# VHH binders against Mitotic checkpoint protein BUB3.3 (BUB3.3), part 4

Target 1, 314 residues: Mitotic checkpoint protein BUB3.3 (BUB3.3), of Arabidopsis thaliana (Mouse-ear cress) (f4i241)
Amino acid sequence: MSGDRLEFENPIEDAVSRLRFSPQSNNLLVASWDSYLRLYDVESSSLSLELNSQAALLDCCFENESTSFTSGSDGFIRRYDLNAGTVDTIGRHDDISTSIVYSYEKGEVISTGFDEKIKFWDTRQRESLVFSTDAGGAVGCVTVSGNNLVVCVDASMHIYDLRNLDEAFQSYASQVEVPIRCITSVPYSRGYAVGSVDGRVAVDFPNTSCSSEIKYSFRCHPKSRNGRLDGVCINAIEFSPCGSGTFVTGDNEGYVISWNAKSRRRLNELPRYSNSIASLAFDHTGELLAIASSHTYQDAKEKEEAPQVFIHRL

## First folded at step 19 (VHH)

Design U4 (from T2 with Y32N)
Fold by OpenDDE, look of step 19:
Order: C-alpha cells, then sequence, then structure tokens
Structure U4 (fold): chain B 314 residues (1-314), chain A 121 residues (1-121)
C-alpha cells in the first residue's frame, strides 16, 4: 500500500467520515463515527489528541491551529479546543448535521443538516446562531470559497453569497444527472468540482479575468475487472493547494486517482486500497495527501474492517 | 431494552392499500432514523424506505417509489409505512429497523419481528 499508515493505539472502531489538515501545520483531524475526533501530528507520527463527542461525527473543520468544529449525528455542532482538550456545544440542528465548514471571510462556522437548514454560527459565543436559512432540501455536501457558499441538494447546486443570505443567487442542475456525493472548491478560483454517486466527476470553472471557462464532466471508471461499467461512487474530491490544477478522487473501489483539471488527463493512480476511500485531504503545501480507507455504508461490497488512514507523500 | 413491534399487515388484493405501523420503545425514538425492510419468500432482505429522525428527509427504493410513503410520529414513538397500489411482488414480511447513530444510511442495530403482507387476487 502506498504511503505510511497511521498507527493508533486505539483503533478507529467505525467509519472515518472526514480528514482535514490544519491550515499551517501538519496536524491532521480524523473524524469518525465512533464518536472520536482525533488530532494526529504527522511530523512526529503521533496522536496528539483524542476527544469523545458522544455522537457519530459526520464532518469536521479547522478554524485555526487551536480550534476545530464537528457536525454530529445528534445534530450538535461542537467546538474543540485542541490545546486544552475540551469540547463544547455551540448549537444544534433539528436532524443530523451532515456538513460543517469554516468561512474565513465571515469568521463563522457554517453547518447543514437533514433539517434542510443552513446555519451560521459565531464561534466566539456559546449557542450563537447568527443566521438560519432553508436549503430547500436535504443537503448532501457543501463547500465555501471566499464569499460563495455552495450547497448541493441531490443533483442540484445552490450558490449563496455570504454577504446576502436571503436566497441563493444561483441555482442549477449539475452536469451530473445523479446525486452529488462530494464537492470541493478550486483553490484561487471560483471553480468547483463534484463527484457523483455513479462515478462521474464534473468540473466547473467560471470565466474569470484570469482564466477561461472550464466546464466538463467525465466518468472516473477504474478498469473494472468484470467489464461491467457499473458506476462507482466518488466519495471524495480535493484539489491540491499548490495551484497546479491537480485534483484527486477517491471512490468506493478503493482507488485514488490524480487528474489534471485543465487537460482532463489522468496523472497517477495509487495502488488500490483494501476499502473504499471515504475522505481525502491535502496538507497546506500540497506535498502530503491523507487518505482514509474506510467503509462508507454505501456499498455492500465494502469490508467490515477497521478504517485505516494513510499519508502519501507526493 | 430496545423493542420494535410491527403491525398492520394482512391480505390485500392487487391495487389495494395497507398501512403498517411500528411501535418503538427502549430508546429515544425522536433521535433515531428508521427504516422499513422486507423479505419475500426465498429471497434476501430488501431495503424499502428510510426516514430521518426529524422526518424531514425520506428515502425510497426504486421498486416502491411513488407508491409507498414512510412517515413517523415522534410523540407516539411510531413509524408508519403507507402502501398504495400494491402488487404481488410486494408480498413479503415487512420489518421495522433502527439505524445505528441515528444515521439513515448506517447499518441497522435493531429489528422488529416483522408483519406479513400478502398481495394476491
Amino acid sequence: as target 1 above (314 residues)
Amino acid sequence: QVQLQESGGGLVQPGGSLRLSCAASGFTFSSNAMSWVRQAPGEGREWVSSISWSGKVTFYADSVKGRFTIARDNVKNTLYLLMDSLKSDDTAVYYCAKHKYGIPWARFDYWGQGTQVTVSS
């Protein structure tokens, strides 16, 4: 297996939902359904923190090197002091909270859930709901870039201006006619890439003063041994932060593939992992890629084994 | 102790309707996603429908979409399945199932005993 496997004294007992690197260091957050948020120091190859949230964690994000947030199956949004090793609840959804992101522009945490709400939280105060709006459906995934919040509902994308949250200023069907499983923003651009449940990747770069419009979709099919073009769910898609235009995909068959967004060419394929790729994360330099090999509970073919996290040096 | 008890099954003619109920106890019903799963004779278990713990989000198998409606009453701790336009292929034992962690796509950690639904002319 390509990369160094992270060693945990206590194995992860359920699915890894999200990997996130810290903005400035090589600290890696690992959120999992076993109710633990783990902070791993990749440089020292050691677990620095393990905190129990009492609920399955569906997503996580950094505010900074000392503060992180999670979304839980119990609907709670939790704040973590990574230095003190403390957890506090800052708010709640009326259903499972499925996504959480931090807006550096607004200085707010944004969460979504199956209550069909988008909630904005002031991180400085307990229970400081700043704003709440309807998403119009069950939110599958979200991403934030600058002042734009992109919310995916089924096969549709809704873009909100964080400066004016009354309504989505743009709503459109994705290039994929099936539900979107994952979304990522393109660094240094207003572009987005999505992965679908049937193995499609759609890339959309709006025309900016600096770049021509890029809009295309393709099927990310690893050579299925059995010739059946059965679409494999893309669970994760991430762009390298180095600005190279390289992005990576992770699917239910355990493949991690890198692509050039401009040329639409496959760059590299890592050796197949034993389980589905549940999450991918680049460090801030783009030199490290964290890979979660974990069941996602979406495919019956997935193995019921303890999740594994790998660090791959690019 | 977690308990799930299905009711409402029976014999119905093709094109008929049934309403299944599942009474839940022993856990916080309002905080858990629930599903219906059915098993036809000689076949494996087939997922039918799921509902989030608030009831806001529902999921359906393609085979029942447009005909079945999943609902819940969190005050009564009851899960429902409204079945319309029933077909012979809908004949099965229908089970109520609780999701782990309250997540609608998670594995099931508890099952009911099931209720028989028979669709025949």
Scores: ipSAE 0.886, ipTM 0.946, lowest interface PAE 0.5, mean pLDDT 93
Fold by ESMFold2, look of step 20:
Structure U4 (fold): chain B 314 residues (1-314), chain A 121 residues (1-121)
Amino acid sequence: as target 1 above (314 residues)
Amino acid sequence: QVQLQESGGGLVQPGGSLRLSCAASGFTFSSNAMSWVRQAPGEGREWVSSISWSGKVTFYADSVKGRFTIARDNVKNTLYLLMDSLKSDDTAVYYCAKHKYGIPWARFDYWGQGTQVTVSS
């Protein structure tokens, strides 16, 4: 296991679903199924805040240094005042809400869920819900970059142009051809990278497929105790923000592996973590990697072990 | 106290159909994801199908996809499994199960007593 383990006032009692660094600081959000949203100041190595949300949290995001949001198993979208330490509800989905991201381009919160909706929230308005559209299926993960929103449904990527939300979405099948578990945007590029339930990574540029020069896939074959290299779910994929082309993958057997997207080389593998890798996050400088070692329940026989969060310094 | 009570099992010929029901009480049924799980003699439990708490999203094991349909009635607090084109391999005790947190991939926290389904010639 690599990195400094974080300690919390209320120990994390169930799965960590998402880690997010602030885009402007080394404040780290930790969302958990135990219903707490936690804010940790990595610079001072101190816990700043723990707030109960009443439901298992599936995702979180920053709007800014003082405001964040979560999506939860009860479908509610909750807003957190990180200075005052308060929580309120801004709306809901009609089933679990699987993902939540903030669009700085639109100044809006975007959430998705098993009601097959994509909902847009603007807390500057009297009525926070400002737009809702069809996702084309149950949403598993999302990414937003500039004016592009990519929503993953099974093995398909549904692409929305934030400038023209009245248009029908474009559907693009990923090269992995199996359900997509995680997605991230390639920095300084129109591209995306996905990790699949069966251990594959694909780099896709679906809105530029006519120039598909940067389109490939490969099997991530990390070491495991039982010797199986194939079929291990890729739970997390993240690019370093530095523009070096470095990205990391985290799998369901506890391996974190770094890669270079341009050279297509495997760069480094961290010592195995005791739990599945549930989430990865780079800080805004690319100098820190936050790692959640936690059950994801992507394997029915997965053993439950205490969730842990680590900060690995690069 | 959470209670799950299955019914509708029985003896059926290969190719036949059967509808299982699960009456739920002691929790807010419409806020919780549900599943069917089966156990054949001498085997471990095998997940069959799951349904999200609104009923909008369903999941099926490959072995039953296209033959079984999971459904729920959130007014009657009842979970269903419609089984078509039954095979000998479908012989098992079928359990209704409730997921933790309402998340359809979380572990189960409550089980019914099960109902026997037997497919024989």
Scores: ipSAE 0.746, ipTM 0.892, lowest interface PAE 0.9, mean pLDDT 87

Design U5 (from T2 with F27G)
Fold by ESMFold2, last read:
Structure U5 (fold): chain B 314 residues (1-314), chain A 121 residues (1-121)
Amino acid sequence: as target 1 above (314 residues)
Amino acid sequence: QVQLQESGGGLVQPGGSLRLSCAASGGTFSSYAMSWVRQAPGEGREWVSSISWSGKVTFYADSVKGRFTIARDNVKNTLYLLMDSLKSDDTAVYYCAKHKYGIPWARFDYWGQGTQVTVSS
């Protein structure tokens, strides 16, 4: 309930899987299991487009202001022309495609899936698929920063150097020791922050030689639950781009908490949202935080309610 | 319309083995993420195992890991649960269920009628 709720002329009918801000503007992508990719202009508070993609969307990314991509439950990788309002397929995984990111350093789209593959796509080529490699397992989440790609398989981080993809990946066991649900790159180092299915957050610095980069972990609870032994899944973790060390976590009980990774302190806890926090995104300046309050899992006993997306101003 | 029919249940001694089948019709089985769910007498439903639509990725409840194996045959449109080292607390009605969207953690949109498994000495 903190922040301005976005309004959609056609309501979002099922889970929001991913929010992404453009790196250059206040345009926000909203990917949903209802098969629509939505583009929202936060500055004007208006929906710019909705494109039906014929499958539940699990992740999305911007290439630039005119082009974006999604990964789908049918395994297809789709490219969107945001000006023309069109969608086209560029390739497919042989099972669910779980994550998709854009590497600005390489100019390539990177997708992952339950076929245990990492696939690289370059739409500048006649054949979009330019490289495919084994992930070492079913990929659950991914982050890219500079020339480093990390994919998560269970509790392990598989680290790739994008300059040397012919080399074997480095396997790094996360401090959380249970499946990693979400990962983000630390913007001021080559470190990574992960959130786990059991409510832990870990900040790791694989292969660091810097003595001040010391790994740590903690149980991520709201103040009312501090001291509990069992935790709630951490569905989202994101750093502010402004370099202050601020990051936010979103859990399966609707709590959004901000932390400072440098001082290792809790900064702020937003009022509880009515649904799980499915995704978080900072805008390119760090002045806005987009928050998806949405079911992330479904079971036979739950009733679905319309997902909500909020913009919290910092 | 999607239809699911379980079979293969029965009475088995502790330590025994059993194979359940779930025949699917009325749709494209190779696009379905599938699960087995069980319900013991007087209890709520308990998730047992899930499988992705290609069959490549499987998930198991801790209570059945190492003893049960989920499998599928996308040519025969059939889901299986291979149960080994059965215990008395495995006694339940076993249901197969189809996930919405082909996502193995999405809600179920279709259920079978169930097949009884009884483990008794």
Scores: ipSAE 0.756, ipTM 0.892, lowest interface PAE 0.9, mean pLDDT 90
Fold by OpenDDE, fold request of step 22:
Structure U5 (fold): chain B 314 residues (1-314), chain A 121 residues (1-121)
Amino acid sequence: as target 1 above (314 residues)
Amino acid sequence: QVQLQESGGGLVQPGGSLRLSCAASGGTFSSYAMSWVRQAPGEGREWVSSISWSGKVTFYADSVKGRFTIARDNVKNTLYLLMDSLKSDDTAVYYCAKHKYGIPWARFDYWGQGTQVTVSS
């Protein structure tokens, strides 16, 4: 297996839902269904913090090196003081909260849930909830870049301007025409890439002074090894932050593949992992790729083995 | 311990309708994601439908989309399956099941005993 496997004194006992690197260091958040948020220092190869959140964690994000947030299966949004090792609830959805991101532009936490709500939280205020709007359906995934919030519902994408949250300013069907499983923003652009449940990737970023519009879709595995036309779900998609145009995909068959967004070429394929790729995360330099090999409970072929987290040096 | 009990099954003609109920006890029903699963004779278990714990989000197998409706009453601690336009292929034992962690796509941690649905002319 390519990369260094992270060692945990207490093994992760259920699915890893999200990996996130801190913005400035090599600290890695590991959110999992076993209710623990773990902070791992990749530089020192040591677990720095392990906090029981009392619910399955479905997503996590950093605000900064000292503060992180999670969304939980109990609907709660939790704030973590990473220095003090404390956790507080800041609010709740009326169903499971499936996604959480931090908007640096607004200084707010944005969460979504199966209550079909998009909620905006400002922890600087006494009343943390500052805005709530209806997503129009169950939100599958979200990403935020600058003033744009992209919310995926089934095979549709809704783009919100954070400066005016009354309505999505754009709504359209995605290029993949099937439910979107994951989304990532293109660095330094208003673009995005999505992965679908049937193994398709769609890339879309606008024309800039430096580059023409890129808009295309492809299947990650065009040749079915077993003659089965059944696509493999893409669970994770992430752009390298270095601006190279490189992005990586992780799927239910355990493949991590890197792609060049401009040339539409496959760059590299890592050795197959033993389980589904549940999450991928680049460090802030793009030199490290964190990989979660974990069941996602979405594919019958998945193994209910202990999840593994790897750090791959690129 | 969570207990689930199905009811409402029976014999119905093709094109007919049935309403299944699942009564839950032994916990906080309003925090449970729930599903219906069916098993036809000689076949494996087939997922039919799921519902989030608030009831806001529902999922259906392609085989039952447009015909079946999953619903819940959290005050009554009851899960429902409204089955319309029933077909012979819908003949099965229907089980209600609870998802782990309140996540609709998680594995099941509790099952009912099942109720028989027979669609026949």
Scores: ipSAE 0.916, ipTM 0.957, lowest interface PAE 0.4, mean pLDDT 94
Fold by OpenDDE, look of step 20:
Structure U5 (fold): chain B 314 residues (1-314), chain A 121 residues (1-121)
Amino acid sequence: as target 1 above (314 residues)
Amino acid sequence: QVQLQESGGGLVQPGGSLRLSCAASGGTFSSYAMSWVRQAPGEGREWVSSISWSGKVTFYADSVKGRFTIARDNVKNTLYLLMDSLKSDDTAVYYCAKHKYGIPWARFDYWGQGTQVTVSS
């Protein structure tokens, strides 16, 4: 297995749902279904914080080095003071909350869920909920970059301008034509990349070198079964923050592959991990890649072994 | 401990309709994501439909989409499966199952005993 495995005194008892690096340090958030949010200092190779949230955590994000948020299976949005080691509930969805992101432009937390709502939270306000709108369906994944919020519902994408949230200014079917499992924004661009349940990646971003758009899709690991191309679910897709155009994919077969978005070339493939890749995260420099090898509950072939988190130096 | 009990199964003709019920006891039903799973003779278990704990979101297998409707009454602690346009291939024992953590794609932690549905002319 490539990379250094993180050691946890208390093993993660269920699926890792999300890895996130802090914006300025090498602190790594680990959200998992065992109801714990963990903060790991990668530099010192030590667990710095472990907080029980009493619900399966489906997503997490940083506001800054001291504050993080989670979305829970019980619908609650929780705020974490990482210095004090405290957890507060800021609000709730009327069903599971599946995604959470922080908008630096607005200074707000954005969450989505199976209540088909997009909720905006400002913890500076007495009432944290500042806005709520209908997503038009069960939201699977979201990403935010600048003033653009992209919300994925099934195989469709809805783009919102955070400056005008009355309605999505653009709605369209994704290039993959199947349910989207994951989405990420392209750094320094209004672009995005999505991973599908059938193993496809679709990339769409403006070409700054020419007035043209780079738009394409491909299969990461096409396997032929019975004369049909069968794919494996892409659970994670992340761009290197350095702006090189490099991005990595993680799938249910345990493969982590790096790609160049501009040249459309495969760059590197890491040795196969023992379980599905549940989540990927770059540190702020792009030199470290965190990898969660974990059951995702998407495939019966997945192992029910304890999740493992690896740090790979690029 | 959660207990699930299915009812409403029976013999119907092709093209007929049937309504299954699953009564839940123990715990907080309104926090449970639920599913129907069926098993035909000599076959493995097949997922049929799922519903989120609020009831707002539903999922269907392609084989039953447009014909079956999953619903729930959180006041009555009851899960339903409305089956229309039944086919011979729908013959199976139907089970209700609870998802762990209230997540509709998580593994099941509790099952009912099942109810027999037979579609025959």
Scores: ipSAE 0.890, ipTM 0.946, lowest interface PAE 0.5, mean pLDDT 94
Fold by OpenDDE, look of step 19:
Structure U5 (fold): chain B 314 residues (1-314), chain A 121 residues (1-121)
Amino acid sequence: as target 1 above (314 residues)
Amino acid sequence: QVQLQESGGGLVQPGGSLRLSCAASGGTFSSYAMSWVRQAPGEGREWVSSISWSGKVTFYADSVKGRFTIARDNVKNTLYLLMDSLKSDDTAVYYCAKHKYGIPWARFDYWGQGTQVTVSS
């Protein structure tokens, strides 16, 4: 297996849902269904913090080096003081909260859930719901870039302007005709990439002053050995922050593949991991790639092994 | 400990309708994501439908989509499956099951005993 496996004194007992690097350091958040949020110092190769949230964690994000947030299966949005080692609830959805992101532009936490709501939270106060709007369906995944919030519902994408949240200013069907499993924003652009449940990647870069329009879709693994076009779910897609146009995909077969977004070429394929790739995360430099090998409960072929997190140096 | 009990099964003619119920006890039903799973004779278990703990989001197998409706009453601690346009292929024991963590795609941690549904002319 390529990369260094993280060692946890207490093994992760259920699925890893999200990996996130801190914006300025090599601290790595590990959110998992076992209800723990873990903070791992990759530089010192040590677990710095482990906090129990009493619910399965479906997503996490950093505000800064000292503060993180999670979305839980119980609908609660939680704030973590990473220095004090404390957890507080800041709000709740009326169903499972599936996604959470931090908007640096607004200084707000944005969460979504199966209550079909997009909620905006002031992070400075308890239960400080700033705004709530309907997403029009169960939200699968979200990403924020600048003033744009992209919300994926099934195979559709809805783009909101954070300055005007009354309605999505753009709604369209994805290039993929099947449900979107994951989405990521392209650094330094208004572009997005999505991964589908059937193994397709769609890349959409609007024409900006900095880049020509790029719009295409492809299958990561075109021909499975058995001739069945049974696409493998893409669970994670992330762009390198270095601006190279390189992005990586992780799928249910345990493959991590890097791609060049401009040329549409496969760059590198890591050795296959023992389980599905549940999450991927670049550090702020793009030199490190965190990889979660974990069951996702989407494929019966997944192993019921303890999840593993790897750090791969690029 | 969570207990689940199915009811409402029976014999019905093709094209007929049935309503299954699953009564839940031993916990907070409103926090449970629930599913119906069926098992035909000689076959493995087949997922039929799922519902989020609020009831807002539902999922269906392609084989039952448009014919079956999953619903829940959190006040009554009851899960329902409305089955319309029943076919012979729908003959099975139907189980209600609770998802772990309230996640409708998570593994099941509790099962009912099942109720028999027979579709025959």
Scores: ipSAE 0.884, ipTM 0.945, lowest interface PAE 0.5, mean pLDDT 93

